# VH-VL binders against q96il0: the designs that were tried, part 25

Target 1, 167 residues: q96il0
Amino acid sequence: APERGAERRDTAPSGVSRFCPPRKSCHDWIGPPDKYSNLRPVHFYIPENESPLEQKLRKLRQETQEWNQQFWANQNLTFSKEKEEFIHSRLKTKGLGLRTESGQKATLNAEEMADFYKEFLSKNFQKHMYYNRDWYKRNFAITFFMGKVALERIWNKLKQKQKKRSN

## First folded at step 17 (VH-VL)

Design P10
Fold by OpenDDE, fold request of step 18:
Order: sequence, then C-alpha cells, then structure tokens
Structure P10 (fold): chain C 167 residues (1-167), chain A 120 residues (1-120), chain B 108 residues (1-108)
Amino acid sequence: as target 1 above (167 residues)
Amino acid sequence: QIQLVQSGAEVKKPGASVKVSCKASGYTFTEYYISWVRQAPGQGLEWMGWISAHESFTNYAQKLQGRVTMTTDTSTSTAYMELRSLRSDDTAVYYCARDHSYLPRGHDYWGQGTLVTVSS
Amino acid sequence: QAVLTQPPSVSVSPGQTASITCSGDKLGDRFAYWYQQKPGQSPVLVMYEDSERPSGIPERFSASNSGNTATLTISGTQAMDEADYYCQAWKSSGANRVFGGGTKLTVL
C-alpha cells in the first residue's frame, strides 16, 4: 500500500478552547494554553451596554489574538517538524537507528540540540523581526483604541453626573 | 494609484501545477499582506490564504493545505500563488487582494483576476 | 467551520431600500466586511469593520453587525447597484477568512 504521503500541514488547525468563563463574570478571563500555539487565550468580557467603540476595541483585540495564535501555532508546527528532521538526519549521519535497542526513541545530546536551536533561531530571525513589527503595530492600534474608550467612559461619567445635578 | 496586476490566464491538465503572479504598485508593498481569493465559474468567493510581504507569516485555507504555496518577492513587489495537484474543481478565477497588516480594513484593492482552467 | 449564510437573491425597485443579510455563529463578535462584484469584474470593498465605508463608496451604503447577523443596507437603490454582494469575516476559531455564499441584488 503506498504510504499515503503525510499531508504536509503547513498550518496548524485552529484549537477551539473549550474554556467558558462563568456567565456572571464581569472580567476578562485567561484560558489554558492552546495545544498548538501554547498561548493562553483571553476571553474578553462583553458589557451589557457595550459602546460601539468598546465593541470595536474588543473585536480588534480578538482579531489580533487570533492572528497571534495562528502565527505561533504555525511556528510551533514548523519547529516540531524541523526538530524531528534534524534529529533523524543526525541519527542517520551517526549510523544510529531511530530507535534504541530497548525500543525507545533515539535522542540527541544536549549539545547537538543546542546547535539545532541556534540554527532554528538564526534561520527564523528575520521572520520573527517582521512578526514583531506587525505585532507592535497591532498593539499600538489597540492601545490607541483603549485610550479612546477611556476618554469615552470619562465623558459618559461626566454627563451622568451633570444630569444627576440637574435633577 | 494603487494597482495589483496579475499574470495571464492559464490552462492546465489535471495533476499539474499553476503559479499565478500578482505585481503590486502604488503603495509600500512591505507594509501589507496579500490575500488570495478564488471564484469558480458561477460560484461565490473562496478565501485561499494570505501572506505577509516578507513571507514572515503565511496562512492557508484548510481545504488547500498541502497543495498551495504563497510566496513574495519584495524586490519586485510581487506575490505568487502556486497551486499543485490541480483538479477540475480548481477551475476558477484567482484574485490577489491587498490586506492590511495590522488593521481590519478588509481587501481594499484587488487584482484583475487570473482564469485558471483545469481540463483533461 | 464557521459558515456565513446569505440569501441567494434580493430584489428591489429603484429608489427603494435594499437589505442583504449575512448570518453566522457569533458573527457580531467579529468584524464583518462587504464586497460588491459586478459581472466580469473584481470584487470591490464597500464596507469594512462592520459599518465603515471606504473612500469612494456612496453614503447610501451602510452596514451593521449585531448578534449573529450582519446587514448591508443600500438606501435609494440605483440600477448601478445591481451586483453580487459578499459578506466576509474571520473564522471564529482562527485567522482564516470566510466569505458568505453571496447575494445577487437585482434592481427591477
């Protein structure tokens, strides 16, 4: 039977976090680490009287979170794949099998693995630089909207105080 | 003026590969992503994936995983989409579209489309 | 996979208001986008971030997104507005985009 070529998944499947915050919670919650990205998702609180600006901020944060989750899920997948390939390649070069005589998965020593990590980081350095650029831009935008929401909340509080004084 | 100019129509056999190009102009290529969208004849739009200008981040539709590869050339401000193992159901007009890197602005500029016909 | 559902067709008389809906699970928690596509042409972005208009899009175009439904509204519909309209959003569980099935708007 021809070995069904392992479909090279270049992207990690989106992990659906089953974490549900308590219904009565008025706060953002941090979920457990995602199985692919290893990032802890934030479950954003939705106020009963959410303003359009607050909603926009929430959606922007959510989109940025999903963007970030996908990036790291992909990176972790790539890392795992390249790590496995590195190990296999090195074992082959050493004339060692993929399994020890005891049937355990053959491993490389810490020094060899350090070389892999260094090489991986070097290879992905530019990728991480551009990721960081985009990440910072996204967070800057979020911060900007956070400021707007803060101002809106202050203004609304002032209006409410004025209305209470007039009655 | 911002423009995305795509390569010409392609006719391919089943099992072949196609590579479509999208040359961007009128904006800083490195500040945006390129998304690819296809449309089968008489059908709706299907999102295929997106790529950052420096290939730092690529995301493909699950349906196309393993068959699609997106690349960029920053020196020429050109994005490429390669689709492998072509099938008859891959017959479509393929569009490149600009996507903002950090703002939710949608696909604000589109290429003219590239017809890819897969026929025996 | 989050599916966005649109009516296959909407008909409106000139000068009347057209409404095109896009339904999806928790769509209101995501940004909705709208694209217009005329026959033989590339799609054109007509609405982004639920209710924002790109430059060059007429004011008669408006949109909203609440609950599970995004709505594109075209007030004072003109013959030139006859086209296919597609909604788009991010998938609920990833950075992937998804389009609705499209709605053919006919101006009678």
Scores: ipSAE 0.873, ipTM 0.951, lowest interface PAE 0.5, mean pLDDT 93
Fold by ESMFold2, fold request of step 18:
Structure P10 (fold): chain C 167 residues (1-167), chain A 120 residues (1-120), chain B 108 residues (1-108)
Amino acid sequence: as target 1 above (167 residues)
Amino acid sequence: QIQLVQSGAEVKKPGASVKVSCKASGYTFTEYYISWVRQAPGQGLEWMGWISAHESFTNYAQKLQGRVTMTTDTSTSTAYMELRSLRSDDTAVYYCARDHSYLPRGHDYWGQGTLVTVSS
Amino acid sequence: QAVLTQPPSVSVSPGQTASITCSGDKLGDRFAYWYQQKPGQSPVLVMYEDSERPSGIPERFSASNSGNTATLTISGTQAMDEADYYCQAWKSSGANRVFGGGTKLTVL
């Protein structure tokens, strides 16, 4: 089976819908942005001879990805909801309707919207700071396990070389 | 040493709300998440959601979306779970449990449980 | 919408080996956890990260997870092991944890 899962990220503009890797990929590959989080999921390859340590690393990466995807999905929902509430509130203060004469949603100009963006970032600064701390702790744990896997693979190469010499 | 102590049993009418507290001690509260799990009489465990100690991340079970709010107070090392618009099938024992923020350790410490009875 | 399926009950004689299964689509791609609950008590974690035992859990408890099935195994089963057992994992999508329906272990 062809090894084309990862190339799809670079070769085909597609919708934001989630999809799965090719049936018989032998590489990790990156899917399209998730509709709700806007993050690109990694689809992990499971090798036939995966060690217990390699399994733990892969599962840690999978859980961290899902943790991160869910955080940003929740934040994007909150952002959209508060943006609409801000626009609605400011239009009401100006005595304007929620729709234009053409029926489209009324909105605010770029400078008015800048007030929303500053307020949202300021309001969520503390939340994002603690999220970043947890994100970095998760990545430190993953990096530590990556190092252990690398050492395990070097050791296995040395053992196989020694066994060939003894045979 | 490590303890999660929950508030006492409550009896509520349908449509009311309940707020259960979970006081943590014996560990650094801000380094862990708190999960909430409930168990209807004679039934299994049902995960309700989790909250990080700084309230930077909450995640709720879909079944409870819109009816549940989880909060924390880091100054008292206490987590809270509020369930609104109570129904008869919300009668259950409600547990808080510690959850590791970045390692796959599971729910290693549990509160004693809080019985919430929803009855007409 | 990951569903974890457990048998409702398992019965064994004292000293025999009990085996409790937990089935879910591609469950072997995720960490599995096991909890013991005795009547009137809070659950207690007995296995984590598929096969790791917490401090204080007897060596007769072991677990595995591959394919679609995680299995908790209790060798030399004792009367004190009589309890309800729940598996837990993350859903296949989202950061939600899910429990299996539970298995009542009876030691006759």
Scores: ipSAE 0.684, ipTM 0.868, lowest interface PAE 0.9, mean pLDDT 85
Fold by OpenDDE, fold request of step 18:
Structure P10 (fold): chain C 167 residues (1-167), chain A 120 residues (1-120), chain B 108 residues (1-108)
Amino acid sequence: as target 1 above (167 residues)
Amino acid sequence: QIQLVQSGAEVKKPGASVKVSCKASGYTFTEYYISWVRQAPGQGLEWMGWISAHESFTNYAQKLQGRVTMTTDTSTSTAYMELRSLRSDDTAVYYCARDHSYLPRGHDYWGQGTLVTVSS
Amino acid sequence: QAVLTQPPSVSVSPGQTASITCSGDKLGDRFAYWYQQKPGQSPVLVMYEDSERPSGIPERFSASNSGNTATLTISGTQAMDEADYYCQAWKSSGANRVFGGGTKLTVL
């Protein structure tokens, strides 16, 4: 029976981080590294009296995080595939098998792997440039909303102080 | 005016491939993503995936993994969606839609749709 | 995978308020989007970021998103508002988008 070719997943599966922060936490929590992206997810705190602007900021941060995690999950998948292909190709060129005499997976030396990394980075340079562009734009937007939230909080504090002085 | 103009209707046999184009105009193509959405006759909308204008970031729906390929040509401001190993249940109107690269604005502009019919 | 659930149909009389719901696990923690689709036409974005209106969308359209439910509200519903309405959100576990099943709004 022809081995049903491993369905080439071009994109990493979206992993649901099962990490749940403590319910009584009043702060953002950083989870363990995601298995695909290797990024640590941030669990954003939701205040009891979250303003619409604070909520918008939180959601924007969350979407940006998901976007970022998906990018790196995909990138890591691509990296792993290309790395494996590189190793196999080089071993074949050397007349070496995929396994050592001891049955261990054959590997390349550090110099050969350095060549792979250089080639990979070169090949993905443009991809990384556009990623960085979009990442910076997202973070700029987030920062902008952070500023708005800060101003809102200041204003609300001032109003509360005025109300207390009037009573 | 912002426009997304798609290629014409296609009739394909099962097992064949189809490639739909989406030409963007009226905005800076490289600043946005293109999403693809399909709609089977009498059914709801199904998100297929999205691609950045420079192909730097692509994300496909899990259901379509291995069968779909999205590409772009920045020189012509055109996005392409190829669907392989076509089945009868792939009969649908396929839409391209603009996505913002950094703001959660949704699909603010849509193509006119491309009917793909898969029939024996 | 987070499924967004919509009622298959909603009926309203002209001038009345229509309400279309979209339910999903922790949907309130994500942005909701709404699309209008008329027969034979492409979808049109009518609401984004839970409650924001694109330019050209009438003020009678409003939306909210809280808890597990997003709601599209059409006040003073007109005959021209008869269409299919779809909610959309990002999946909680990735950069994927998901649509609701759609709601047919009939103006009687």
Scores: ipSAE 0.865, ipTM 0.949, lowest interface PAE 0.5, mean pLDDT 92
Fold by OpenDDE, look of step 17:
Structure P10 (fold): chain C 167 residues (1-167), chain A 120 residues (1-120), chain B 108 residues (1-108)
Amino acid sequence: as target 1 above (167 residues)
Amino acid sequence: QIQLVQSGAEVKKPGASVKVSCKASGYTFTEYYISWVRQAPGQGLEWMGWISAHESFTNYAQKLQGRVTMTTDTSTSTAYMELRSLRSDDTAVYYCARDHSYLPRGHDYWGQGTLVTVSS
Amino acid sequence: QAVLTQPPSVSVSPGQTASITCSGDKLGDRFAYWYQQKPGQSPVLVMYEDSERPSGIPERFSASNSGNTATLTISGTQAMDEADYYCQAWKSSGANRVFGGGTKLTVL
């Protein structure tokens, strides 16, 4: 059985940028891209009269966002690490140092980097497939709850209209 | 019936590694994650991390990063947790627990626990 | 790290209502989970998604999450409810989970 090299899957530090929207905001806010995941976090608005269903939806969206942020943070870390290792390995094979004569970081050409990207994508293809599956399932659940919330809001509006007509 | 069956108790020396197994049954293994939780004697629960069934997604507690490795074998529906560089403070009961991949259901099923004792 | 804070112990007489609190920063923005652990046993999920009961959990168990405090309520507490109770939530940053320190419920 080939010794599956214990790929030390370094997990990205959980330091998602705490973008804090203005306290008086009545809208969802999109933060800047996170430094690890490169995903833009959404800060969800909390209505004053948030229904239990709306709260559930909000929390589900938040959890999914955090899940997604962590996944991509990990992937980007892995990518960066493997990219660096690839570059170092290729430079070494070429008999080149890690730095140019001018002191700049030695880089590989676009063709060599294309090979890296192809290999990386191939290696991580299954990982991305399962990620996509789970992502779609989460979004389906969110969409379902969005539908429920929409129906609840319609119903509440109709009840209010009826009450106004009866008075 | 859904069950998580863990490997037996382990006694290890400081600096050694331990690998605990968790065999899942009664559900589709590939649709869930496995979380690992430990509990030191007389202490509370400590979340260690979780892993997706296909190892597509793994997340470790920061405190254990670099020392813990979680893996799965989908063919046997088994999850593994390896903890390296063991210390006396790693003495605990280690639990595997099922974690839902897309719904906020918490750890709805737990293993029986595996006692790991780290002693000189 | 966002720590969930629980009282170390709660005592209640049989038939009375027990309340266990779990407090944490932004806990109101996250789902709370509750686990029961009896001596020498694995934890058992008793509440999920703040207020949902798993199948097999008695109706006397209820939970709520308001502001930064989740509360587990056991109405008509029985001797069999004596256990350690742990709250859990996602960390405010990342997909990490965190437990509270646990609460020992004693039925006097």
Scores: ipSAE 0.864, ipTM 0.948, lowest interface PAE 0.6, mean pLDDT 92

Design P10
Fold by ESMFold2, look of step 17:
Structure P10 (fold): chain C 167 residues (1-167), chain A 120 residues (1-120), chain B 108 residues (1-108)
Amino acid sequence: as target 1 above (167 residues)
Amino acid sequence: QIQLVQSGAEVKKPGASVKVSCKASGYTFTEYYISWVRQAPGQGLEWMGWISAHESFTNYAQKLQGRVTMTTDTSTSTAYMELRSLRSDDTAVYYCARDHSYLPRGHDYWGQGTLVTVSS
Amino acid sequence: QAVLTQPPSVSVSPGQTASITCSGDKLGDRFAYWYQQKPGQSPVLVMYEDSERPSGIPERFSASNSGNTATLTISGTQAMDEADYYCQAWKSSGANRVFGGGTKLTVL
């Protein structure tokens, strides 16, 4: 299933990768692709003196990432299940079994499979539209919190400057 | 005034299915999610899953995957939860609760609960 | 698997401060929520976003969430606060929610 939303990420090679997180990172970092969603998670840096507002922003970003990963994990499963159901239905209409005489899964030709792909894309168009709406709403909320954090940091710098001059 | 009104109590035999309804009013139904939570007699709350009002995203608790189906009807502002292959440990009060689609607000409004009793 | 552990019961004298804990691995990396349930009633949200209080919830309710522990605090506890209290959070991964086992608050 295609990757969608604010952060579209490429699928990494499927070779064996034993992810070793940075031991002492002071920055956000991107991990290996999640097995079921194929999305690369962001691992957020947690500073020593994170303010309550900064903490809420980080948690909202984390929650949004997990929400996105679960959506695409579900879509990948749905694609696989609907593909098998489509093949089963078409084989039954032809009076064929689900497996060949050698025990391998029976399949359809490329022209018949094109009907599945068209049907799947059409069926899921509305679902993806509402996913995009919710994704945009989440990103608007995140941007709003980023603005609040930026104002908090500016205000703290101004208070520090004012305090130094009065002392 | 925001309100979630659930269907009445049900008695079922093992192996049957039950479908509980949850009618929402007082807010824009299509802008929120509905979560389902159950509570066995004398036990705590157990989260079952949630569904977006347009059915674009459903998420089920792993324990219930394959036995539960959640749906909505936007024309009636109603959410449904169907639990199949019932067994005696499915006896519980089933709640629907509103959930926010993009803010971490939790379950801010709850239905009155629907008792489902599974006995032979 | 994320498990949220709560003490089964907490007892407090009227006017004293009650603390109800909710423990889970890295729970402080997640938003925590608290619900109050009185006998025969549906749950009521009493805290969200770790420390935010819905309108209509008395100021004596407060909460925090850090490390592995979220805490609901009721200062000046009143007899009407006697109820079961449940914490809730997302699991450590995925978009699933989980409730703690619940804590019966008794006001002696």
Scores: ipSAE 0.681, ipTM 0.870, lowest interface PAE 0.9, mean pLDDT 85
Fold by ESMFold2, fold request of step 18:
Structure P10 (fold): chain C 167 residues (1-167), chain A 120 residues (1-120), chain B 108 residues (1-108)
Amino acid sequence: as target 1 above (167 residues)
Amino acid sequence: QIQLVQSGAEVKKPGASVKVSCKASGYTFTEYYISWVRQAPGQGLEWMGWISAHESFTNYAQKLQGRVTMTTDTSTSTAYMELRSLRSDDTAVYYCARDHSYLPRGHDYWGQGTLVTVSS
Amino acid sequence: QAVLTQPPSVSVSPGQTASITCSGDKLGDRFAYWYQQKPGQSPVLVMYEDSERPSGIPERFSASNSGNTATLTISGTQAMDEADYYCQAWKSSGANRVFGGGTKLTVL
């Protein structure tokens, strides 16, 4: 195990989380926000008698969560990089340094920063629209499997009532 | 007929770049991602990354971040992978493979592979 | 990083059942996929979603995934099944995929 000394962006860019559910929990858990994506991961409970269909639903939900977290982790890094580039570019055109007299990072006023936010959203509009489309398709697939699980459970309940009546 | 047809073999010098194309046909290009996988001679498969058809989501293997760029052209149903600052250990067959955008189907269709040789 | 470990080789006689394992930490929490690659050819998907078989893959191919181990099983193996086999899964975190090191199946 190497010694690092300080925590920066030297951890993996995707899916980094320190949360771990209790070992004997019987419930799904919602963890703290992920450092890179800022999304709260679900830690899925795996019941001992999980049906094959229930397993597929759980794994599809897990993969969708990881897909979603990776998208926003990537977007957050892009946002931070482009924000700093915008600030540095505007400071340069104003003839100002990258740091104040006290050594802290120089920044722009709220009106100037609003220009950045508008430009970033406009630049990424199509990307976010296609992300939303894929996110919706994934959730439709999950909902479809939830319906199949619900029908499986109803069928099993009816079979159990049939057995009790014949007793 | 679903097909992924890749560009021809290339020989490059260390420090150069290579750009491999992957033309898709027989399916709706914009409904799938393209993954890139490479295989060094005598070695196993190594996943490099994937890209959505609209370039809305691109994800690279960590060891290749900074050296790889994946792009698409929806008007020609073509995906591209560019690897920069080539080294001798980048010599490999490079594959494109189709990846479902929202179902866990794996890499169901593969290109024929493109041999990239990096030698001094 | 996540590592998927496969035996380097497996040998079986024609007609016997071959089993190829793929081990990784909590691999049973992820979907596992299997690919067949013959010399000079592109890989071919033979199993997906742990145990699903693509159309056109013989029914003698089956797979399972639980705990730390996914297993590809070929019943009634034939000489044409001789190939390299790779497992694949997502890493334990993130949206990256990882391949196992591959297993050479020899049919004697």
Scores: ipSAE 0.696, ipTM 0.873, lowest interface PAE 0.9, mean pLDDT 86

